# VH-VL binders against f9vpa4r286to426, part 32

Target 1, 141 residues: f9vpa4r286to426
Amino acid sequence: VIEEIKNAERVIVIGAGTSYHAGLYFSIELNRLGINSLPVIASEYYNVRSKKGDLVFAISQSGETIDVLQGIRMMRNSGAKIISLTNVIESAIARESDYKIYMRAGPEIGVAATKTFTTQLASILFILSVLKKENLKKMEK
Below, E stands for the ipSAE of ESMFold2; O stands for the ipSAE of OpenDDE; V2 stands for 0.75 times the mean of E and O plus 0.25 times the DockQ between their complexes.

## First folded at step 11 (VH-VL; framework fv_zimberelimab)

Design y2 (at its last look DockQ between E and O 0.05; V2 from the best seeds 0.00; counts 0 for: pae E 13.9 > 2, placed apart)
Fold by ESMFold2, look of step 11:
Structure y2 (fold): chain C 141 residues (1-141), chain A 123 residues (1-123), chain B 110 residues (1-110)
Amino acid sequence: as target 1 above (141 residues)
Amino acid sequence: QLQLQESGPGLVKPSETLTLTCTVSGGSISSSSYYWVWIRQPPGKGLEWIGSIYKTGDRYYNPSLKSRVTVSVDTSKNQFSLKLNSVAATDTALYYCARGYSYGEYRPWFDYWGQGTLVTVSS
Amino acid sequence: QSALTQPASVSGSPGQSITISCTGTSSDVGGYNYVSWYQQHPGKAPELMIYEVSNRPSGVSDRFSGSKSGNTASLTISGLQAEDEADYYCSSYTRSVTYVFGGGTKLTVL
């Protein structure tokens, strides 16, 4: 999955609600690393034209977010490759993606319920940490 | 306060088409936070999901009914509708409309229900 | 594909705890944390009591709790009261944005 992100002409990050906000953060950090990225609110997927060379990073904890599913279908049909970040094996979004990343829950403290944003953010931070390590290697050369 | 109200005929003849309408008040049917659902309950029996619609387009149906069912939206009236073709006595039921959550994550549970409308299929 | 299995009836005395089971498969109850429970009094619409296995909506008594183990979800009602007498339905996601309900359980308060 890291190689796909590094080699993409553009990384389109699609999500709805809290997943969109996690994706926005990811997209901002990708741009800081020199990786062209566009965050997309899932309900606005039709405003984004994708093409071969694009990589779509789809964020949905359930793997069944309707607007995300519609968006990845359209973008895959236009030639993009799909990476999904979900917490449900064999969900619709996972089944329709080329690469699959499954979330790992973080610790919970007190009476707080599991937060979708926190779990998604933890997964995104791990990906970013690997990408940042690779970017530092290139700068040293 | 969000309210859902079913309306339509109480009696339909076999082989005809059943059309029901759900009027939504206190919220917008075009909201990206929710999806809209039809559920039925034959007299003295359990609940059966019929189908769902998101905004004006994406629709999901119970496979056992898919060949006969259409769910649609009329945004100008803030309504969504059920059309069930070729009805038979087994389609006699109490029909509910309901709201499901899609905010951030698709959530397969129904938090607001209409009062239900009884539809009898009889000649 | 498959309906969820619930006992046809359950009974308990006031003040006791009772548990209603809901058994599915690895493709629904076991594979997802999207089990919900609904209470239905005669002549009334169903009311959501538990969502996402164990969460209570605002206004639902903490006497109602939910859990899941493997392919079986459970609704537990503690401190049983006469008003709890009703039909109870579980539901689950089954993939591809479809839903199934259990057959229902009639709770009788003795």
Scores: ipSAE 0.000, ipTM 0.551, lowest interface PAE 13.9, mean pLDDT 81
Fold by OpenDDE, look of step 11:
Structure y2 (fold): chain C 141 residues (1-141), chain A 123 residues (1-123), chain B 110 residues (1-110)
Amino acid sequence: as target 1 above (141 residues)
Amino acid sequence: QLQLQESGPGLVKPSETLTLTCTVSGGSISSSSYYWVWIRQPPGKGLEWIGSIYKTGDRYYNPSLKSRVTVSVDTSKNQFSLKLNSVAATDTALYYCARGYSYGEYRPWFDYWGQGTLVTVSS
Amino acid sequence: QSALTQPASVSGSPGQSITISCTGTSSDVGGYNYVSWYQQHPGKAPELMIYEVSNRPSGVSDRFSGSKSGNTASLTISGLQAEDEADYYCSSYTRSVTYVFGGGTKLTVL
């Protein structure tokens, strides 16, 4: 996962609703690390032109968000790699991802996605921490 | 075959604490796919959700009962329990334990039910 | 009063189709796809008949079907049989992490 993020020409972070906001944070932090990243609202996936070399980081609590699923399918068809962060094991989105990350948040409150948002952020922060560490190593060389 | 069985005293005095246990057999209470629920039904009345608990201890209560209700889980015994404090006559009901779906969310349907245990609150 | 409103009773003759409605009284009740229906015979535990508006668990007769329009979910029982005489409850999820049941509907088969 980390290597994919590091080597990606661009990291497209896609999500809907609360997941999008988590993705937005992730994208911002990636850019701060010098990693080109684009946050995408899932419902607007068709406005993104992905290509080989792109990495799609899909965030979906349910792993069944239709716009996210359609988005990653489109982007995958263009040659992009897919990393998913979901709360449901073997969800549709997870199954169609090259790399799967599970939040382990337990069941979410359907309307108020507070638990999963927190776990999304935790997961993102963990990834970022690793990336930062790697970046520091690079700077030392 | 999954089976749920309620157990506990059938008679509780007012102001005392009602304690019930649901024993799950034929399946693990530690499954990630399900959560566990208490529901009651006063005689001749409708169903009322009491509380839910997940294997991790994550729990939710009916707001009307929240102050008096505690649901717990014992994975080692494959059981979960209900405590209802300061009972009154209005707490007289048939108490059910049940299983709910937790596929990423707390799905609001319960597919397996216990047979229920009648708890009467009387002096 | 219940957050979900059901008719107190419905009746039908054998072979007929009947429909039981379940209407949310609050904007916080009745998630779009989170309606379930239970059948309860006297002295028995409720049995899940429909979940997620229109899905039937294994073993449930295809005579039972569910639908939803707006804030009203409906349970339809076709080919009514004597054994269908029971209480029926709808249930749903609220935004405040609560599960609510309708008041129940007594179905009488004439």
Scores: ipSAE 0.080, ipTM 0.709, lowest interface PAE 2.0, mean pLDDT 91
ESMFold2 (binder alone), look of step 11: mean pLDDT 89; pTM 0.918

Design y3 (at its last look DockQ between E and O 0.03; V2 from the best seeds 0.00; counts 0 for: pae E 14.6 > 2, placed apart)
Fold by ESMFold2, look of step 11:
Structure y3 (fold): chain C 141 residues (1-141), chain A 123 residues (1-123), chain B 110 residues (1-110)
Amino acid sequence: as target 1 above (141 residues)
Amino acid sequence: QLQLQESGPGLVKPSETLTLTCTVSGGSISSSSYYWVWIRQPPGKGLEWIGSIYHTGDRYYNPSLKSRVTVSVDTSKNQFSLKLNSVAATDTALYYCARGYSYGEYRPWFDYWGQGTLVTVSS
Amino acid sequence: QSALTQPASVSGSPGQSITISCTGTSSDVGGSNYVSWYQQHPGKAPELMIYEVSNRPSGVSDRFSGSKSGNTASLTISGLQAEDEADYYCSSYTSSVTYVFGGGTKLTVL
């Protein structure tokens, strides 16, 4: 997954509600690392044109967020690759993704928004930590 | 004032296909906040979830029925439908349509139910 | 084969309180905030009485209350009335991303 993020022409981060805010943070930090990124509110997916070379990072704790599912379908049809960050195996969003990241455990249906946000942030911080270490290795050469 | 009404044949022969339609009134089937559900109840027995559909066509099925079930939606008629292939006597039941929440995150309770329609599988 | 266990029947006299149990596992009732209860009168569709363990929808009498302890959820009906005579079903979302119902409990008001 790290290599796909590093090689993407643009990382589109899509989420609804608190997942959008976690995605906004991720997108800001990706841009600070020199990785082109665009945060998208899931209900406004129709305002975004994607293409081959784009990578879509879809955030949904349940993996069943309908606006996110609609957004990734449109963007995949336009040639983008899909990474999902979910907590539910065999969810619709996970099943329709090219790469899947699961947040630790089984279903968290109805997990409070604050707990959901913290879990999403922890996963995002781990990804960012690995990306930052890869940059350091590149500079050492 | 949301109402759900099931319609379809009351009698289906074994090995044939059962088709039922649920008509939604007092609300829109295209709402992003809800999903639409089929549940059945054999005579004198408990409830069994069959499958669910979102207005865009996204579908989820009970694994025990998945190979025989299709759920579909027609937003222009404010309706959703159930097809159950290769029916047998064990498919005799009251069939209900219902509404569930999808308000951002999946919420597993059903707040509005139809009246139910009895389907008998018999020669 | 229901995943959730309910008593087949319970009975009580008008004015009394009764409790209906719904026992599951740590993968459903024990680990879930999504336990619901439905009331079904003969010949009628089920009606949602309790959602999220203990919440009542608008229009449901405050005589109905829900709770959970460990792997067991409970529906309590206080001040029994003749119209409470019905079947009651619990439901839970499972860790396998399915809906399960209890086998149902017939409540008889004596």
Scores: ipSAE 0.000, ipTM 0.493, lowest interface PAE 14.6, mean pLDDT 81
Fold by OpenDDE, look of step 11:
Structure y3 (fold): chain C 141 residues (1-141), chain A 123 residues (1-123), chain B 110 residues (1-110)
Amino acid sequence: as target 1 above (141 residues)
Amino acid sequence: QLQLQESGPGLVKPSETLTLTCTVSGGSISSSSYYWVWIRQPPGKGLEWIGSIYHTGDRYYNPSLKSRVTVSVDTSKNQFSLKLNSVAATDTALYYCARGYSYGEYRPWFDYWGQGTLVTVSS
Amino acid sequence: QSALTQPASVSGSPGQSITISCTGTSSDVGGSNYVSWYQQHPGKAPELMIYEVSNRPSGVSDRFSGSKSGNTASLTISGLQAEDEADYYCSSYTSSVTYVFGGGTKLTVL
């Protein structure tokens, strides 16, 4: 996962609703690390032209979000690799991903996605921490 | 293989309470990935959602039936039940129990259904 | 809550493509992507054919597809076959875990 992110020409972070906001944060932080990243609201996936070399980081609690699914399918067809962060194991999004990350937040029954959002952020922060560490190592060489 | 089976009386008198039980086999009703629903279909008519229940006891009812409906779950028996009070002829229907996707929310699609049980309300 | 609006019946010849519409409001079909479709043969329980507008469960033929535009969802059946003759119901999330079904559409294969 980390190597894919590091080697991607562009990291497209796609999500809907709360997941999009988590993705937005992730994208911002990636850019801060010098990793070209584009946050995409899932409902607007068709506005993004992906290509080989792109990495799609799909965030979906349910892993069944239709816009995310349609987005990653489109992007995959263009040659992009797919990493997913989902709460549901073997969800549609997960199954269609090259790399699967599960947040294991448990069910979010409430309308407000609090648990899943925090777990998304935690996962993202972890990934970011690893990326930062890797960048530091490069700087030291 | 998940299987759902409805059981209960096929005949109920007006004003009485209809009680049905859905027995789930081949899977745990306590799974966090799913919730459980009752749906009915009057003869020759369409489908009507009655209520949903999560294994924790969280439940939701059709507003049109809310005052008369009680859905419950028994995790020990791997069953969930429907009670419909003050039944009338209009409550005559094929009653289905089904499994819904939760996936962190109550997702409004049902993948496994029972065969349904006909309940006739007649004096 | 009132049922979603479906045509009472649709028909098509084998091999044709037909579309069944499901019209709701901004509070249901138009308000979310939680639209599902069910196929029901006589004397059988409904079978989930499409969920979340356009997703097919495993085992469902790729001849079935779903879409949505505005307050109208659509089920498209391509390459119509005799076995497709059935009643079709749409469903949608309305609010706070309440669901509504369409009135159903009888599909006749000519």
Scores: ipSAE 0.027, ipTM 0.618, lowest interface PAE 5.1, mean pLDDT 92
ESMFold2 (binder alone), look of step 11: mean pLDDT 89; pTM 0.914

Design y4 (at its last look DockQ between E and O 0.05; V2 from the best seeds 0.00; counts 0 for: pae E 14.7 > 2, placed apart)
Fold by OpenDDE, look of step 11:
Structure y4 (fold): chain C 141 residues (1-141), chain A 123 residues (1-123), chain B 110 residues (1-110)
Amino acid sequence: as target 1 above (141 residues)
Amino acid sequence: QLQLQESGPGLVKPSETLTLTCTVSGGSISSGDYYWVWIRQPPGKGLEWIGSIYKTGDTYYNPSLKSRVTVSVDTSKNQFSLKLNSVAATDTALYYCARGYSYGEYRPWFDYWGQGTLVTVSS
Amino acid sequence: QSALTQPASVSGSPGQSITISCTGTSSDVGGYNYVSWYQQHPGKAPELMIYEVSNRPSGVSDRFSGSKSGNTASLTISGLQAEDEADYYCSSYTKSVTYVFGGGTKLTVL
């Protein structure tokens, strides 16, 4: 996962609703690390022109969000690699991902997700921490 | 083949407590990521969600009924129950139990339903 | 009154295509991607026909399809058949973590 993120020409972070907001944060932080990233509202996936070299980081609690699923399918068809962050093992999105990350947040109740959003952020922060460490190692060399 | 079956009294007096049980067969309540749900339908009217319970015991209720509703689960019996306190005539309805998707987030659809049990509130 | 508004009734002839709309009229309506549709025949429990706007459960005829535009979800039934005569309900979530149903639509096959 980390290597894919590091080597991607662009990291497209796609999500809907609260997941999008988590993705937005992730995208911002990736850019701060010098990793080209684009946050995408899932419902607008068709506005993104993905290509080989792109990495799609799909955030969906359910792993069944149709717009996210359609998005990653489209992007995958363009040659993008897919990393998913979902709360559901073997969900549609997970199954169609090259790399699978599971939040293990338990069920979320609420249009405005809370605990799953927190777990998303936790996962994202963990990834970011690893990326930062890797960057530091490069700087030390 | 998951099956849900409602059971309980078909007649309840006003101000009393309505108690219904849903027996689940063909699957375990303790397995999977589903909500177990109560929904009612007054005669000739639409559907109304009452409450949901997760296998862990976490409950979620319709705000309009929250003060009167208790949903519980008995994993040992593979059942979940509904208690509705202080019933009135307006609580007369066909009561369904159903299984709802969880999938790590709210999922407002139910894939398996019981046949429903009519509960009439009458003195 | 209902967070989701449906037409009270729709009708069509066999073989036609009809559409039932479900519109969120409240600012509390959430889950823009989480709309489900149910078919209910008289004396029967509702049956899930569409979930998450456009997905069909296994066993549901491909004559049933769902879509959404803006705050309006739509159930389309193509090749209308006599057995399609039923009540149809849409459902979604509110921001208050409440399952909500539309008022239902009576579909009559002429």
Scores: ipSAE 0.029, ipTM 0.633, lowest interface PAE 5.2, mean pLDDT 89
Fold by ESMFold2, look of step 11:
Structure y4 (fold): chain C 141 residues (1-141), chain A 123 residues (1-123), chain B 110 residues (1-110)
Amino acid sequence: as target 1 above (141 residues)
Amino acid sequence: QLQLQESGPGLVKPSETLTLTCTVSGGSISSGDYYWVWIRQPPGKGLEWIGSIYKTGDTYYNPSLKSRVTVSVDTSKNQFSLKLNSVAATDTALYYCARGYSYGEYRPWFDYWGQGTLVTVSS
Amino acid sequence: QSALTQPASVSGSPGQSITISCTGTSSDVGGYNYVSWYQQHPGKAPELMIYEVSNRPSGVSDRFSGSKSGNTASLTISGLQAEDEADYYCSSYTKSVTYVFGGGTKLTVL
């Protein structure tokens, strides 16, 4: 799934509530790595035009967030590929995604952090660490 | 102000199909971001979640009932329905419809309930 | 699918605090912060008292509080009153978009 992120023309990161804020962080860090990214509030999915070459990164712990599900359906029908980040195998969002990433419980990021948000962040940090490692290999050339 | 009202037969014979309808008033199934839910309670017993449906027709069922249950929605009538096949005496219960909140990350609690309708399965 | 375990009954005197437990597994109560509590008076529909482990809906007294530790959630009622006499059910999200209820606890105000 790393290759899909690296080669996408644009990475659209969609989520609701806490998942939107995790996705915003991911989008900011992707842009810092030179990967074009757009964070989207799931309830406003109808304001976003997707196209072939876009990659949609959908964040939903339950995999059943309705606005996210409706957004990925519209964007996939417009030619985008879908990667989901969920914690529920065979959820609706996971089943309708081209690629699936399942969340890992931990590490605890802070004393006040909720388990759901920290699990999303941990998964995002792992993806970013792999992307950064590939960036270092490119520079070794 | 949102109200849910169950309707349907109070008596069903064994092996037949139970059909219940929930009418939603003071709100709209088609314009909200909610799950519409069936829950039952056998006399003197606890609560059992049956299944849920979203306005688009996506359904989720209790695994123990999944083979016998169908939940449907009719947004033009602002109603959703339960169909339970091959009923037995153990399906005698008070049947509730309810609303489940689902904005943002899925949040599975039930904030509005109907008053319930008693269904007795007997020959 | 495992039901959540609640004591069959608890009792307390007016003015006391009581706690009702709800024990599940790492696949429900322990794995998610989606525990809710419902109060049911005889002949009436359940009413939501606590959601997301510890949040009170508008109109629910601050005498009601919720918490969890590990696989066990708790509902605490302080300043017990006669009208608190009812059945109490916990509920949790589980994997694959399913829900489970506890068996219920009858609270008796002595």
Scores: ipSAE 0.000, ipTM 0.516, lowest interface PAE 14.7, mean pLDDT 82
ESMFold2 (binder alone), look of step 11: mean pLDDT 91; pTM 0.929

Design y5 (at its last look DockQ between E and O 0.05; V2 from the best seeds 0.00; counts 0 for: pae E 13.0 > 2, placed apart)
Fold by OpenDDE, look of step 11:
Structure y5 (fold): chain C 141 residues (1-141), chain A 123 residues (1-123), chain B 110 residues (1-110)
Amino acid sequence: as target 1 above (141 residues)
Amino acid sequence: QLQLQESGPGLVKPSETLTLTCTVSGGSISSSSYYWVWIRQPPGKGLEWIGSIYRTGDTYYNPSLKSRVTVSVDTSKNQFSLKLNSVAATDTALYYCARGYSYGEYRPWFDYWGQGTLVTVSS
Amino acid sequence: QSALTQPASVSGSPGQSITISCTGTSSDVGGYNYVSWYQQHPGKAPELMIYEVSNRPSGVSDRFSGSKSGNTASLTISGLQAEDEADYYCSSYAGSNNYVFGGGTKLTVL
């Protein structure tokens, strides 16, 4: 996952609702690390032209968000690799991903999706921490 | 085929408690993939969300009705109920029960609806 | 909590495309991608037509589409048909475990 992110020409972070907001944060932080990233609202996936070399980071708690699924399918068809972050194992989105990350947060019962959002951020932060460490190692060489 | 059916008295006196039950058939109310909702519609007016309940018993209520509303679930009967206390004429409405999506995350839309039951508050 | 703002009525001729707007705030329509649209024929229960701004449930005609820009969501019905005459309601998550509906729009097919 980390290598894919590092080697991607562009990281498209796609999500809906609270997942999009988590993705937005992720995208911002990736850009801060010098990784070209574009946040995409899932409902607007058709406005994004992906290509080989792109990496799609799909965030969906359920892993069943239709727009996200349609988005990653479209982007995959263009040659993009897919990483998913979902809360539900073997969800549709997960199954159609090259790399699968599971939050293991349990089901979100709250309407505000606070738990799921928090777990998304935790996962994202973990990924970011690893990326930062890798960057530091490069700087030391 | 999932079906929801509202039942209860069609007439309630002011200050009394309105009690409605939604019977779910063709699916289990205990499913973790869904939650259950009450929505009402005064005659000739728009829709108003009343409250939601999960199989766990967790409830969420419209802030405007929270003080008067209780939603409960009976998994053994595959039913969930609405109680609205201290009713007034403004509570006259068509009351719908509906199903909401969960699927590991909250999904704020309702895909299956009952036919609704009219409750008139009148002396 | 105030309802989302919809036009009271819209009309169109068969075959035309019409759009119904649903305007909220940054705390609801603008804050989340959880806008839904419901169609309600007279004497019938509402039917879910769009969820999450632009997704269609199975069985819903592709003539129905949804979008959102800022605090305004839109339902577009293309190729208007007589059976589309109904009331349409938007809804949105409004935070803090609350849902809000629009006031409804009566669509007349001329």
Scores: ipSAE 0.013, ipTM 0.592, lowest interface PAE 8.5, mean pLDDT 90
Fold by ESMFold2, look of step 11:
Order: structure tokens, then C-alpha cells, then sequence
Structure y5 (fold): chain C 141 residues (1-141), chain A 123 residues (1-123), chain B 110 residues (1-110)
């Protein structure tokens, strides 16, 4: 998954509700690392034209968010690869993704209503941590 | 003010195709917040989900019925429809249309229901 | 035949609290927080009483509450009234875009 992110011409991060906010954070941090990224509210997927070389990072706890599913279908049909971050094995979004990341909740932090967001953020922070290490290696060379 | 109204034949012969239409008023089928659903209830028995459709035309079907079911949407008429092929006596039921909620995450609960229309399959 | 198991009937006296169970598996009730409950009076369409395990829609009495533990969801009705006599159905997301209902429970108010 890290290699796909590094090789993408653009990382499109799509989500709805709290997943969009987690995705916005991810996209901002990717841009800070020099990786071209665009955050997308799932219901507005039609405002984004994708192509081969794009990577779509789809965030959906249930894996069944219909606007996310429609967005990844459109973008895959135009040549993009799809990575999903879900908490449901064999959900529609996971089944239609090229690569699948399943969230595993860590210890509860904060109110129970925010538990899914915290798990999404933890997964995103880990990915960013690995990308940061790769970036430092390149600067050394 | 949102209302769902089923329409279609009350009697269908075995092996024929049942077609039902649900007309939505006081709301829009094109909304990104909702999906549209068919559910049936055989006389004296429980509820069975048939299928759902989103404004984009994407459908999801009960695996037990999937080979015989088609759900469609016509956003210009603010309607969605059910076709059930090759009906048998076991398809006799009250047929309901309903609205599901999809804001944020896909959610399988149905907050507005039509009155239901009885369909009898008999020769 | 139903994917979710409910008792066929339950009864209580006016003013009592009763609980209706809905038992599934780790692939539906246990695996998701997408359980809902419906009330159906004779000759009427079902009405949503509880969604997402424990949330009440606007206009539903706070006498109705929902909960879940493991693979079992519960609907609790406090302060039973004669108009609560109805059929009650649970429903759950079951993965892979599949939705299942319980077999229904007839509540009789004695």
C-alpha cells in the first residue's frame, strides 16, 4: 500500500461525514510530504475527473457508504486504483477495491461516539509515519 | 409531508411478471441522503426485504430473490419500481415501498413506509 | 426461516416493562451497530421505533429504548399501555449489502 501511495500521480481521498474529516487531514499531510493529494466529499465525487496514475483512498467504516461506492466506481472506470480503509470484511467498497486496509480499534480514547474517527486517524497516522521515514531516506541519498 | 404510494395490479397469474411502482411526493428521489426500498409481507407472516436502489441506479437485492428481481428508479417522475419475474403463489404478499437513510454511512433502517398494496398470485 | 431470532410472543400488564430479544450472529447483530426495531399495528404499515441500536426517531416515546450485547439486541418498553399491543420486528445489516428481519414478536398487553 505504501508503494502505491508513493507512486501515485495524485492521491484522491474520498469520504463522507467524519470519514471526510479524517481524509482531509490525511490529504493535508500528504501534500506536506510532497505527495499530490485532493480531499473529496463523497456526495460531490462527480466534480473530480480521475485518470490512470491516480490513486483513490476511500474511507468508510461500514464499507457500504453509497456515495463513496459510486465515487470509486467512476474513478476506477477512468483508470484509477482503489485503496479502501474499512472496518467490514467483504463490504461492497472493500470488494471493489484493489487494496484493502481493515481498521482494528485500539484502546478507547474519548467518547464512544468518536471511536471510529480515532481508529481511522490512527491508521492514517501509521501510514504517514512510514511515508515520513521513506522521505528521510531519500534526502540522505 | 413526505408520502410514498404504491401502485400496480392486485392480481397476477403464476409465471408472469409482477410490476409495482412507488410514487414519492413531498421529497425527492434524487436526494443523496436517502435510498428507496421494497419490502413485502406474506399474509399473516413477517417482513422480507426485497431490494434497495439509490438515485444513481445502483441496486442491492435480497440474495434469495436476486435472480428474479429488478428495481429501477425514474428520477424525472420521482418514482421507483419493482419487477418480480416468474411469480408463484408464495409471492402473494402485501408489498411496501419505503425510504432508507444513507447520510454519512450506509444505514439499513427505513423511516417512511407506504400503506402497502396487496398482490395475490392466483390462476 | 428468519435470520434473526425473536420470541414468537411476549406479554405484560399495563405499567410494567417488557423486553423483546433479537438474536443474530457475529455476521449481523454482533458485527454491526445497525439494528433497528419496527412496530406494526394490525392493518397498518410498520413504523420505525429504534435505529442504530438505541436511537429514537423524533415523535417516538421515550418509553421505548434499545440496547445490544454481543449477538443479541433488545427492545425495552417501559410503562406498558394498551396501544403498545402490536407486532415488533428487529432488523440488522448482515454484510454484503444484505438486510435481514427477525421473525416478529406479538406483544399482548394483558
Amino acid sequence: as target 1 above (141 residues)
Amino acid sequence: QLQLQESGPGLVKPSETLTLTCTVSGGSISSSSYYWVWIRQPPGKGLEWIGSIYRTGDTYYNPSLKSRVTVSVDTSKNQFSLKLNSVAATDTALYYCARGYSYGEYRPWFDYWGQGTLVTVSS
Amino acid sequence: QSALTQPASVSGSPGQSITISCTGTSSDVGGYNYVSWYQQHPGKAPELMIYEVSNRPSGVSDRFSGSKSGNTASLTISGLQAEDEADYYCSSYAGSNNYVFGGGTKLTVL
Scores: ipSAE 0.000, ipTM 0.555, lowest interface PAE 13.0, mean pLDDT 82
ESMFold2 (binder alone), look of step 11: mean pLDDT 91; pTM 0.937

